# Designs tried in a protein design chat: VH-VL binders against o60147. Part 42

Target 1, 175 residues: o60147
Amino acid sequence: MLEKNKYLYIFRHIQTNQVLLSQGNVLKKTALFQLPYPLQKPVAPNGMRPAKLRKDHWVPLLKVEFPNESMFQSVFMQLLNYRKYRSVQPLTSDLLKLPIPVRRRKIMRQEVPNTIADLADILNKEKFPENSVRLQLSDKSDSEYADWPPSVQIDSEEIKLSRGFREKTTVDEAR

## First folded at step 1 (VH-VL)

Design e29 (framework fv_tiragolumab)
Fold by ESMFold2-Fast, scan of step 1:
Structure e29 (fold): chain C 175 residues (1-175), chain A 123 residues (1-123), chain B 113 residues (1-113)
Amino acid sequence: as target 1 above (175 residues)
Amino acid sequence: EVQLQQSGPGLVKPSQTLSLTCAISGDSVSSDSAAWNWIRQSPSRGLEWLGKTYYRSDWYNDYAVSVKGRITINPDTSKNQFSLQLNSVTPEDTAVFYCAREHPFYDLGMDVWGQGTLVTVSS
Amino acid sequence: DIVMTQSPDSLAVSLGERATINCKSSQSVLYSSDNKNYLAWYQQKPGQPPNLLIYWASTRESGVPDRFSGSGSGTDFTLTISSLQAEDVAVYYCQQYYDTPYTFGPGTKVEIK
């Protein structure tokens, strides 16, 4: 089923802030099934339209290295469950009053803070050994969305965005 | 083409209820991509948004504080129209009233307006 | 409530010259989730309802001549008419649709000099 490894990659969409989880540094087009709403490029007066997967539209948000496969799988599965749980929760009355496309954009923009908070919550619950989990971020300030447990070591080196990385992390939707 | 047609010019006595209707053609009042607004215009207040009604899985209304609970905006799906009721009017409510469509799916602001209805509040 | 102000109150411009109208909101109308400014500009000629010119601060409504342009972000916005034509004599209003109640500026009257 799932590929076993020790690394979790999280990507964000540069326009919508939607998040994709990956077991490797290459995004598969099937990862789009994680999205509750199609990628949107607002075009007035034509409204929203779905966007196809573009190699330059997804950038790394963070990379997590676990000491072993079982720890990786536990966290990865819990994170997927958190995302599923969020997708079925009742919307607040304020969100329901918004037009559907505005509502979707607002929900999508919260995925980065929500995913980081969920990851930290899972790691706080698991009580892994001190400094056993290595976290590397593209923007170190994103670590401020959560309080991290002693098990997490935040790498001083940020992920450097490059064309090589982008080419390895995306696939053409038309393939 | 979407068109909005309003009630004709009106005269209302102080303390009575001002009632206007806006008939919609070319779109549905229950469209989940639109909202239906009432605006008034007077020399003293300029353009003043009064409120709106809209359908998003359920019906919602938003009203301006300036009309302080005197206002009701109601959709009528069977007639494809929406109405304004403003209670306890005073001469200060004299204005040209407009209905307008807000097309939020396109984020166009208020893209279609009715022709306007002059309402004079006097004895 | 978000208060909208405009300057100047009135503007006299010669045919073919540039007209510039300013609009200020008391609070930011930039929506962080989509990075859009929820600000519109309307043109109103005597005896007519307002007509939408620009939405999202800078996007021109279909059918609006390209001499009309909008700019700005957050709290400070500008409507520019690059070469005034006779048919552009009107009152121009900015409007925020970021939060209810929606609010309009007091208007700027544009006249031929």
Scores: ipSAE 0.000, ipTM 0.477, lowest interface PAE 14.3, mean pLDDT 80

Design e3 (framework fv_tiragolumab)
Fold by ESMFold2-Fast, scan of step 1:
Structure e3 (fold): chain C 175 residues (1-175), chain A 122 residues (1-122), chain B 113 residues (1-113)
Amino acid sequence: as target 1 above (175 residues)
Amino acid sequence: EVQLQQSGPGLVKPSQTLSLTCAISGDSVSSYSAAWNWIRQSPSRGLEWLGKTYYESKWYNDYAVSVKGRITINPDTSKNQFSLQLNSVTPEDTAVFYCARDVYGSEYFDLWGQGTLVTVSS
Amino acid sequence: DIVMTQSPDSLAVSLGERATINCKSSQSVLYSSNNENYLAWYQQKPGQPPNLLIYWASTRESGVPDRFSGSGSGTDFTLTISSLQAEDVAVYYCQQYYSYPLTFGPGTKVEIK
């Protein structure tokens, strides 16, 4: 509680590359309201409705540590605004010519590059102290989607798949 | 399990508005795991998709080009149902109307209402 | 619009024999990147709504008997009933969900000979 709101947790969908932003290291069902399209159901099991959020389908993309809550809130709100702005823009003629599922997959595939570029753009506009923002990625090559300001330090250690942004279990440490 | 139950008048006069309702039980109309569709069936046109409504932070709808401009599909969260309004009907709109669910935007239909025959005649 | 056609218009098959229904789309419903066909099949009995049988061209809906199978790719698709039972008398429809507006075939009526 004392150190709350200093971390931004960003998740990606393992199949679609859709992105969810979270203030905590565990996704809440309300995060799904960030998505413009419902997740597609691959199998219809005896008429039973699928669960709203399948947490095992979302893996860490990156974790951002801010020096204080004020900086976290500013960046988080700006990322949500960038996402909202993108969703309101009219689709290009190229996208409109594509079939619905093809169009959605093409848009969804762009969410990882777009989110990383948006984050970098926001951090370049802010006057944060040198080396004050720590970025930890699950795949360091994703950092190449943007140019980062001097305020950002990229952690040499990648995020291991820990079923979200959780501490290592004894099982993880044994392996 | 989820069920769909349709209601509405079986006879509509030409030039008037056709209005049907689909009541949902076992789930919420605002469930983001579902989209709610209207499909009609007639001997002359066969099965014809008319449009859909779905909830994603706000309500959206998509309509078939053939009825775009005459059709409105609206959810009613307080009654847990969704409706179809088709304006300026002609005898060619005579059909059995079905409401149907697609889940997660799959655009194939795994749950259907019982159907409502609507005759457009003077 | 993607136009769906089916052949034959009607088919009479003896009990226990194989029934084959064809569906053709005016343009491909195969998405090359995921190698999936955006094609479904429905069964409709008199006085009832259509019932989903097959989706993604060849995946059987839960509860559908294994005598029903779907095959084909791109523009040409087939629904096969390996051994016709009395309860299979119905009209069968294909549907594409590759592009809006969603479109259905005109149907194939299956009767017992």
Scores: ipSAE 0.005, ipTM 0.492, lowest interface PAE 12.2, mean pLDDT 81

Design e30 (framework fv_tiragolumab)
Fold by ESMFold2-Fast, scan of step 1:
Structure e30 (fold): chain C 175 residues (1-175), chain A 123 residues (1-123), chain B 113 residues (1-113)
Amino acid sequence: as target 1 above (175 residues)
Amino acid sequence: EVQLQQSGPGLVKPSQTLSLTCAISGDSVSSYSAAWNWIRQSPSRGLEWLGKTYYESKWYNDYAVSVKGRITINPDTSKNQFSLQLNSVTPEDTAVFYCARDWYYDSSGFDYWGQGTLVTVSS
Amino acid sequence: DIVMTQSPDSLAVSLGERATINCKSSQSVLYSSNNENYLAWYQQKPGQPPNLLIYWASTRESGVPDRFSGSGSGTDFTLTISSLQAEDVAVYYCQQYYSYPLTFGPGTKVEIK
């Protein structure tokens, strides 16, 4: 029996609160295509250096462990669909009154609560076995953005890593 | 006031490419708050969403799995229109085709539709 | 894919009387975080494109008469025409926009009795 890609890694931008989804514990530059708002100002005509993925600007938000790859794929694809759909959602009248940069910051700040809510909504619709999905957060209070189904077990230990999901030198542990 | 005006041939031969255009007035095809869709309607399949194109920092497309691999929806910002190309058509593709807008500023449903184009696939 | 079903296939109602159309989705289209149902209703008259009546299951589109109302949540939805008028003879479709691909019901034909 082989299981692959049973983890979903979600990252948060330290300044903008924008969210990136990853199938691996390390972000790839192509993940930036998920963002509707660029992280850097457009380059001047006389040329600043091209934008680069700053991995140190992305910290863990949460990690989800699924019992198998099929469940992971289903949830991951649904989250991507939610993200695409959210990009075309109606803007409230109060947001439209704000200057564009202020409006963008306010919208971006909502990506963390929105992503957590979307994840919980998907898991509530799926009929996964009790305690089959393990959720670990960097800030456990972020779990309060949603109501979780019985299939989800929230880990009592928070993620304490500051550089993505890459763990600093540790000794291997048995299950 | 937004208006969508469709144009294109009403008869296509089997195995050829079906091509339709939707001209937009009262809005921009590159408006970040809008998405531009193609939907077809036939007695056998009813209303069937085919796909959309929209501008969010760059152009995106979403296509229904039923036509994925033989469909292309392209914007043309210079003419303020978007098109549908459906390859390798069969008589089963005979339908009335509609273009429609998702307007996320005002409504999440399809709030404006083109007049419709009956496309018959026959030799 | 989310499959949409409607009942009845056709409905004959006398002028001034209530018409009720039902729509079911194969899975919930309720987004629990904002408590909104991603469900729209359309009216289509012969030779015309569909016309948006209701979105978010119960929000009436601008310009739509108040005799049209939507209700329901999750998987079961209803479109009600409180006092049928001659111009309401049409086919009515429900549509989910909760997930891709977007899907429509098969339609309910409303005609005068």
Scores: ipSAE 0.000, ipTM 0.449, lowest interface PAE 12.8, mean pLDDT 80

Design e31 (framework fv_tiragolumab)
Fold by ESMFold2-Fast, scan of step 1:
Structure e31 (fold): chain C 175 residues (1-175), chain A 122 residues (1-122), chain B 113 residues (1-113)
Amino acid sequence: as target 1 above (175 residues)
Amino acid sequence: EVQLQQSGPGLVKPSQTLSLTCAISGDSVSSYSAAWNWIRQSPSRGLEWLGKTYYESKWYNDYAVSVKGRITINPDTSKNQFSLQLNSVTPEDTAVFYCAREGEYSYGYDYWGQGTLVTVSS
Amino acid sequence: DIVMTQSPDSLAVSLGERATINCKSSQSVLYSSNNENYLAWYQQKPGQPPNLLIYWASTRESGVPDRFSGSGSGTDFTLTISSLQAEDVAVYYCQQYYSYPLTFGPGTKVEIK
C-alpha cells in the first residue's frame, strides 16, 4: 500500500551500458523484458545480443526515493513509457549509415545518459514538493546529463557498492 | 541450419510489377540477429544491393537509391518469409535476383537463396 | 557512394601456386570507434550464389579453408589463396558494408593455367 514501494533502483550493465529499472534492490529475471531485443536467443555481454541476468554483471546506477508509493508508480510508469518510446523511434540518418551491430552498440551506450535525462524530464513536468525526491548516484558526474527541478535533492554521497549486484542485497542494505 | 528458398515468375513484361518471395527455414524472419536482403546480379551492373527488411522493436526497411520509389520489401511473420515487389520494370531490370541473410556477427551475407533469373521482355 | 574496384580483372594461376586479388575502396571503410574494416570477400562459382569467405577484412567464415586469407586496412585490401586448388576456380568479389548503399567490387576471375 502507501509507503510500501517508494524506491526506484536503476542498474546498468558493466559491458553494454544497458539499463534496467527495478522496484526492488534485487533484479528479477522479468526485468530483462525491458530490453528491446528478444530474449529467446543465447545472450552474451560482449555480443550484440541482450545481456543475461548474471548478478555480477549489473551494478547500481542510481537510487531514487519518492515521498510515497503513488508518486513512485507515476514516475516509474512514465520512465518505462519513455524507454518504449525511444525504442520505436525512427533511426537517424547517421545511425542508418552504420551496420546493425554497431548501431545497437551505440544505442546501448546511450541508455545511461538517456535514462538520466528522461528521469529529470519526468520530474520537471511533475509538480512535486521542494526537496521531496532524493537521488543518490554511483557516479555524481552522471547528474550532469540533465537539469534537475527544485523537487530533487541530490545526495552528496555516492553509492559505494561493489561491481555487480549481490544475491543477498536487501532493501535495508540498499538504503 | 538456415536455408532460403526463392519462388516467383521468371518472365515479366515491361511496365509491370516483378514479385519474388524468399521462404526462410532454420531462423525467424523477425529475429533480431538478422536482416533480410535482396541483391541482383547482371553482366552490366554486377552485384547490386537493392534493400533489406529487419526487426528492431519495429520493422525497418532500407532501400538502394537506384530503386527507391518503386521497390517494396515486406516481411510475413506468419509464413516466415519476405518478399520483393519492384514496380514499373524495364529490360534494364533483367537480372538474377537473390535473397540473402545478413548475419548479426559477420555483417556479411552468410546464407543465400538459390537465385531467380528474371527476364523483362515483351 | 563508396566505389569498389578490383585488380586484376582475371588471373590465371597454376595448381599449388599463390593467387593474390586486390580490392580498393574510394573511401576508408575503417571505423575508428571499433578499429574494424567493414570489408567482406565472396566466392561465386558458375550457377551458384556467392559464398561468404571473409568478413572484417581478415576473419574467415566458418568452414572456409585456411588457404584463404584477407589483409589490408582503410582503402586497400587483399585476398590471398596460398595454394590454389581446382575447386577454387571462381569469381571473387569484395564488398564494403561501412555505409549505404552497400557496394560490391566488379569481381576477379580466377582460372587455372
Scores: ipSAE 0.005, ipTM 0.509, lowest interface PAE 12.3, mean pLDDT 81

Design e32 (framework fv_tiragolumab)
Fold by ESMFold2-Fast, scan of step 1:
Structure e32 (fold): chain C 175 residues (1-175), chain A 121 residues (1-121), chain B 113 residues (1-113)
Amino acid sequence: as target 1 above (175 residues)
Amino acid sequence: EVQLQQSGPGLVKPSQTLSLTCAISGDSVSSYSAAWNWIRQSPSRGLEWLGKTYYESKWYNDYAVSVKGRITINPDTSKNQFSLQLNSVTPEDTAVFYCARDFWSGYEDYWGQGTLVTVSS
Amino acid sequence: DIVMTQSPDSLAVSLGERATINCKSSQSVLYSSNNENYLAWYQQKPGQPPNLLIYWASTRESGVPDRFSGSGSGTDFTLTISSLQAEDVAVYYCQQYYSYPLTFGPGTKVEIK
């Protein structure tokens, strides 16, 4: 009965502001393949440390509810294509002047505004029914990175930033 | 283990092209965002960074202004190596040349053995 | 370009004594947003490539003896060898990796007195 695969869960990294897209409310390690830049510091022995999924380092950015699975799949694939397109564009001269770690941090910091703008662009091009797509954000001010079409309804209630896309229990709140 | 092995002629005549190759073992030249550098060292200029090549969705190159457009650094993924071409050389280009993967790109620091190149008639 | 300078040009120190090398950058190599100094120290022995000793101004590379320490921030940096050993006879270079082109100091030669 419960309809699956009509929700897009978007996470951001608490330190880098990098964005991961997920079809579920919990991140899987395979989501790390979306990242163009590894989340690690230089280390001499044994080379670079492998990228690890630290679920506690990723917090909700926004949740998108689509009217059905086919519309979800279309938008999800288009978002991945937009991210791929951005990754192959020439970097600006200003960015190329910076040390690679600094350049990466500037690019990473832009992923939140870019993802939100890309989502809005896709939804403006698709002709979904009025109020058929529901957005719930962790910080409603992030919605200001884009102009939204009539198909989008932004929830007045924000997502709680802690514990991913789940509410805290009474026991957890006491801790 | 990662090793960088340099090869190329130690003597080049003025106005000719200086060509050096750095062969990589234990790592890939296309390792994401690994910067592959050429650095030279002479008594008059000390250690001087010449440029780099690196892969991030596509290949990029950065060069020092001091070599004024006469430099090319190219990767060769099929041979797992990268090269330096410096054209129109003068005696002032006489130096020990090093290839290196740098730590400032987020990787472990490795240097080649060095190649003394003398520019003389 | 960021110009790096070092002092002294050469230093003679007795075995077991302290050696101090200074490095100055013509502009700050401290990136305020992450509070990191983009400054490294290299050791070079005759016939060998430079060997990384310290990065981020004060972080020792793996395998580097604890007698080597780096300090400083912004434009003024110091490399200290607390108890000079025979194998420490070398030329030492500071290097900034804050901006391109990457630049090195002119080097400080450390010799045994």
Scores: ipSAE 0.005, ipTM 0.495, lowest interface PAE 12.3, mean pLDDT 80

Design e33 (framework fv_tiragolumab)
Fold by ESMFold2-Fast, scan of step 1:
Structure e33 (fold): chain C 175 residues (1-175), chain A 122 residues (1-122), chain B 113 residues (1-113)
Amino acid sequence: as target 1 above (175 residues)
Amino acid sequence: EVQLQQSGPGLVKPSQTLSLTCAISGDSVSSYSAAWNWIRQSPSRGLEWLGKTYYESKWYNDYAVSVKGRITINPDTSKNQFSLQLNSVTPEDTAVFYCARGDYYGSGFDYWGQGTLVTVSS
Amino acid sequence: DIVMTQSPDSLAVSLGERATINCKSSQSVLYSSNNENYLAWYQQKPGQPPNLLIYWASTRESGVPDRFSGSGSGTDFTLTISSLQAEDVAVYYCQQYYSYPLTFGPGTKVEIK
């Protein structure tokens, strides 16, 4: 965790469209626990579920700048709570008709629209001051997944990542 | 390594319930991203998927329409195993039954039990 | 149901020769949104359970020799054994996992002539 951070970064997996939330432009080991499904088929001689974090497989989806750390923490924790809530809901009857791999791909594809909708819902409920929250999107059309409150200013600037983020792109971790 | 070991009777009388168990080692029956399947094989029907059970926040079961209404697939987390019960069997249910892990991340059925020949005859 | 068919029913091939097995699905098993074919291939030897060879139509399972390859898309799929070895004598099955119920082909028996 970073202290006095006011930036939220959200990353998208290029193959599955699964989403990771980060308190900066660094992906941490603990971020992988946000994922409901492994990014790859687990292969483990000891029966464990290994996971790989490959920095080159994650691209920025959006970046949010808050006026202060308190507002950042509130929104970040609420997003994690929304994701937790979604993960424990029963599957719909339409999804239950599909084989597990097809079902999981459909669920994964919805993480981008769902995360954007959840972020907008949280920001609409919080009633922050006008133009106090800055939202940068890698693809502006993703803003159309939600209606944004007056507190949000949408910018068209490139999302900057630290040089160290991609210097060594593969990190392997046990799950 | 993941290993599946089957047990159960090889002979069942018509109208009775066929009951088989699949014991899991090297993985958990409630493992995230694992589904536990029963498949049978006979000369008349070939390889036939019967159903599966898996855990994602709660237990889910899916069954093939051909056996729906007389089939139950249940996990047992305390013994790390899952079972098949097929009610009202007929001689046409005679087959080699397999348990299999699979249907996660689109990998197919990657581990199978040894198979159990079940003969339905009086 | 998606019906799977295989051809030929049986195939006799000399050691070192190429074996080609065809699989057809009655409906497309390609999901266009992720560009993946929900098709697997299995090998079954006498007295043994089926063994996974290929998934996603063309991805070889870990430990499977490189002489096995899968190709095709949509409704038409091929399993190729580039140079048949004695240990490859078996029945080969295709399987779709796009739609319920999951269905298998009737199998193709490969034997040495």
Scores: ipSAE 0.078, ipTM 0.652, lowest interface PAE 5.7, mean pLDDT 83
Fold by OpenDDE, second read of step 2:
Structure e33 (fold): chain C 175 residues (1-175), chain A 122 residues (1-122), chain B 113 residues (1-113)
Amino acid sequence: as target 1 above (175 residues)
Amino acid sequence: EVQLQQSGPGLVKPSQTLSLTCAISGDSVSSYSAAWNWIRQSPSRGLEWLGKTYYESKWYNDYAVSVKGRITINPDTSKNQFSLQLNSVTPEDTAVFYCARGDYYGSGFDYWGQGTLVTVSS
Amino acid sequence: DIVMTQSPDSLAVSLGERATINCKSSQSVLYSSNNENYLAWYQQKPGQPPNLLIYWASTRESGVPDRFSGSGSGTDFTLTISSLQAEDVAVYYCQQYYSYPLTFGPGTKVEIK
């Protein structure tokens, strides 16, 4: 089994805070289908699905290493299902009081914490072996969005990928 | 739709400062998804990237070494524009100057200003 | 600096025929971590700024006709116009954004034969 097959990457849009799931560290064009709105030009404003994938608009949020591809696939599919479920749920009264653009922005802002919470919930239910799942975050503080089961080992090192999936260089670090 | 409108003088004397402005519509100068560039074009030097400014929690600038020390690119959020200043110009700086929108790495410039011919002459 | 070169300097092609422009970088612009080529193509008509055609070596910009295609990897790239149209008369430039400074090719002039 290829090592890349057991890695889940979650990416965040740098402007909209939308979230995309990926198998491996390279986003595929098909990942755009995770976005709830129809394809429209140009970039993904208001949760809309852009016609093209601008990889440089996405940064890695977290990386999860599973013991095998099967476990990855299970969690990956469940995450997608969680997202779909939320998308069809009635909006709260508080959200309905907001103008549509504001409402959409607020919902999108919640995608990051919701996705992290979903991941933790799924992992809690799966009851994987202790310390069998490795979690690496771009920002360690994001781990606080959920309570993690014993199966999850949080890496002390943060993800070092930058925009466009390039590794941070000395030039980037100097900025 | 995104539009870039350039303004500034087309004639500059040697040793003076070249100043151009690029007004943005349809996008924000502080957009996380954009970098705002200056590029010049001349028969002798072809297309030459000069530098960019962009916002990522704070403002950053990248300049070409060829003009580093003489160039300043400044954003103006209040007017949604960015400017170019090139000090101590010489006739070799004569060119058509373009402002252009790119991304974090300059992965293609998808919108351009109309261009401004700047002639350095006494 | 990464130096960009193009060939030919000028190209005359009959209407409806294929036009092929080559671009070479002095260093590879392929990034191994994401397997992307940091290469773009532009079309420039007289009195106008360059217009983005292709980015990531092979991805067409929105609104660009299908007859335009980009190919290649590493140091060698090609822009192809499958069927030259009258409106395609222009100078075409390649550009790398793999490393600073960003650099452009010298351009290839495409004319109708």
Scores: ipSAE 0.020, ipTM 0.610, lowest interface PAE 6.0, mean pLDDT 87

Design e34 (framework fv_tiragolumab)
Fold by ESMFold2-Fast, scan of step 1:
Structure e34 (fold): chain C 175 residues (1-175), chain A 122 residues (1-122), chain B 113 residues (1-113)
Amino acid sequence: as target 1 above (175 residues)
Amino acid sequence: EVQLQQSGPGLVKPSQTLSLTCAISGDSVSSYSAAWNWIRQSPSRGLEWLGKTYYESKWYNDYAVSVKGRITINPDTSKNQFSLQLNSVTPEDTAVFYCARELYGDYAFDIWGQGTLVTVSS
Amino acid sequence: DIVMTQSPDSLAVSLGERATINCKSSQSVLYSSNNENYLAWYQQKPGQPPNLLIYWASTRESGVPDRFSGSGSGTDFTLTISSLQAEDVAVYYCQQYYSYPLTFGPGTKVEIK
């Protein structure tokens, strides 16, 4: 009965703190193309395959329930655009002074606070009805990364993943 | 399967611009899993990394400080290649130039071009 | 810049004997969070580009014979050829990919005694 496309799930990588956006309760392997920094070493230099989605390495960061699919699509597309915009910004001079792996780790660790701040900014710009958007967080302290508009109701209910936490990937279709 | 093929003039006059091209087959120059590097080798300096270009939502470049200010490394997605331009060359720039692939940005150079000897003389 | 040094400058080893090449970095190339050393070894034969042998200090590249092995951590690294063969005559270079600019050692020439 519930419309899956009105739910936004955001996942966090347990080791790198990188973030993946997903429509509904399904994290597709093609979501890995959102990542600027690959998660695994090459297996075979000449015939390697893309990094594999390991469900055990991704945990829910937050879940957003929108009143309808149109609002979900609008916010989801804006969030993807914010992430693309952030990825093209110049690195600060203090980051450029760090060794490559240390620099990458600092950038990756900022994905959680940045994604939360971007989501809040988008929701603050939208004129949604009061208490129409339900936000669930795995860690309540993550709500402190932003100021939320009156349209957002923060809920302490546990984020539940379906048993069919599904992955879809076809290397040809990903291109 | 992945191959790098270099082309460009082997003789350049002092003060001119050295231009080389590296054509890629079996991979995409805009592949997120690769960075594309130029390295030179001379008896006096040994193996010397010059810089790289790579795609992460936009094109980035990193250059060695020794050549920064006179070096440009550019991708060409339509031809699936990348190039090196080194301005104001001197005889000290005489070297064998190599292009090379760096996988995932965190790995060593797994594939190298055949090399191009560039002599800077009048 | 991270400065790479190698010893010896040249090494003459009899066929079938062990060859040992040392590489030192002026600062650690170990990333503690993943416990990986950002160090590679290359083989270069006359007239050819360098060929990758070892990456992550000890991981052998596909197609590289088992007689080649890498060891070490932090600042001190070793490439070992357990039983030198005629085709192993080459110059060997270490390289760090921990920090920009990427830097190579000066090379160690391995010759048959």
Scores: ipSAE 0.006, ipTM 0.529, lowest interface PAE 9.8, mean pLDDT 80

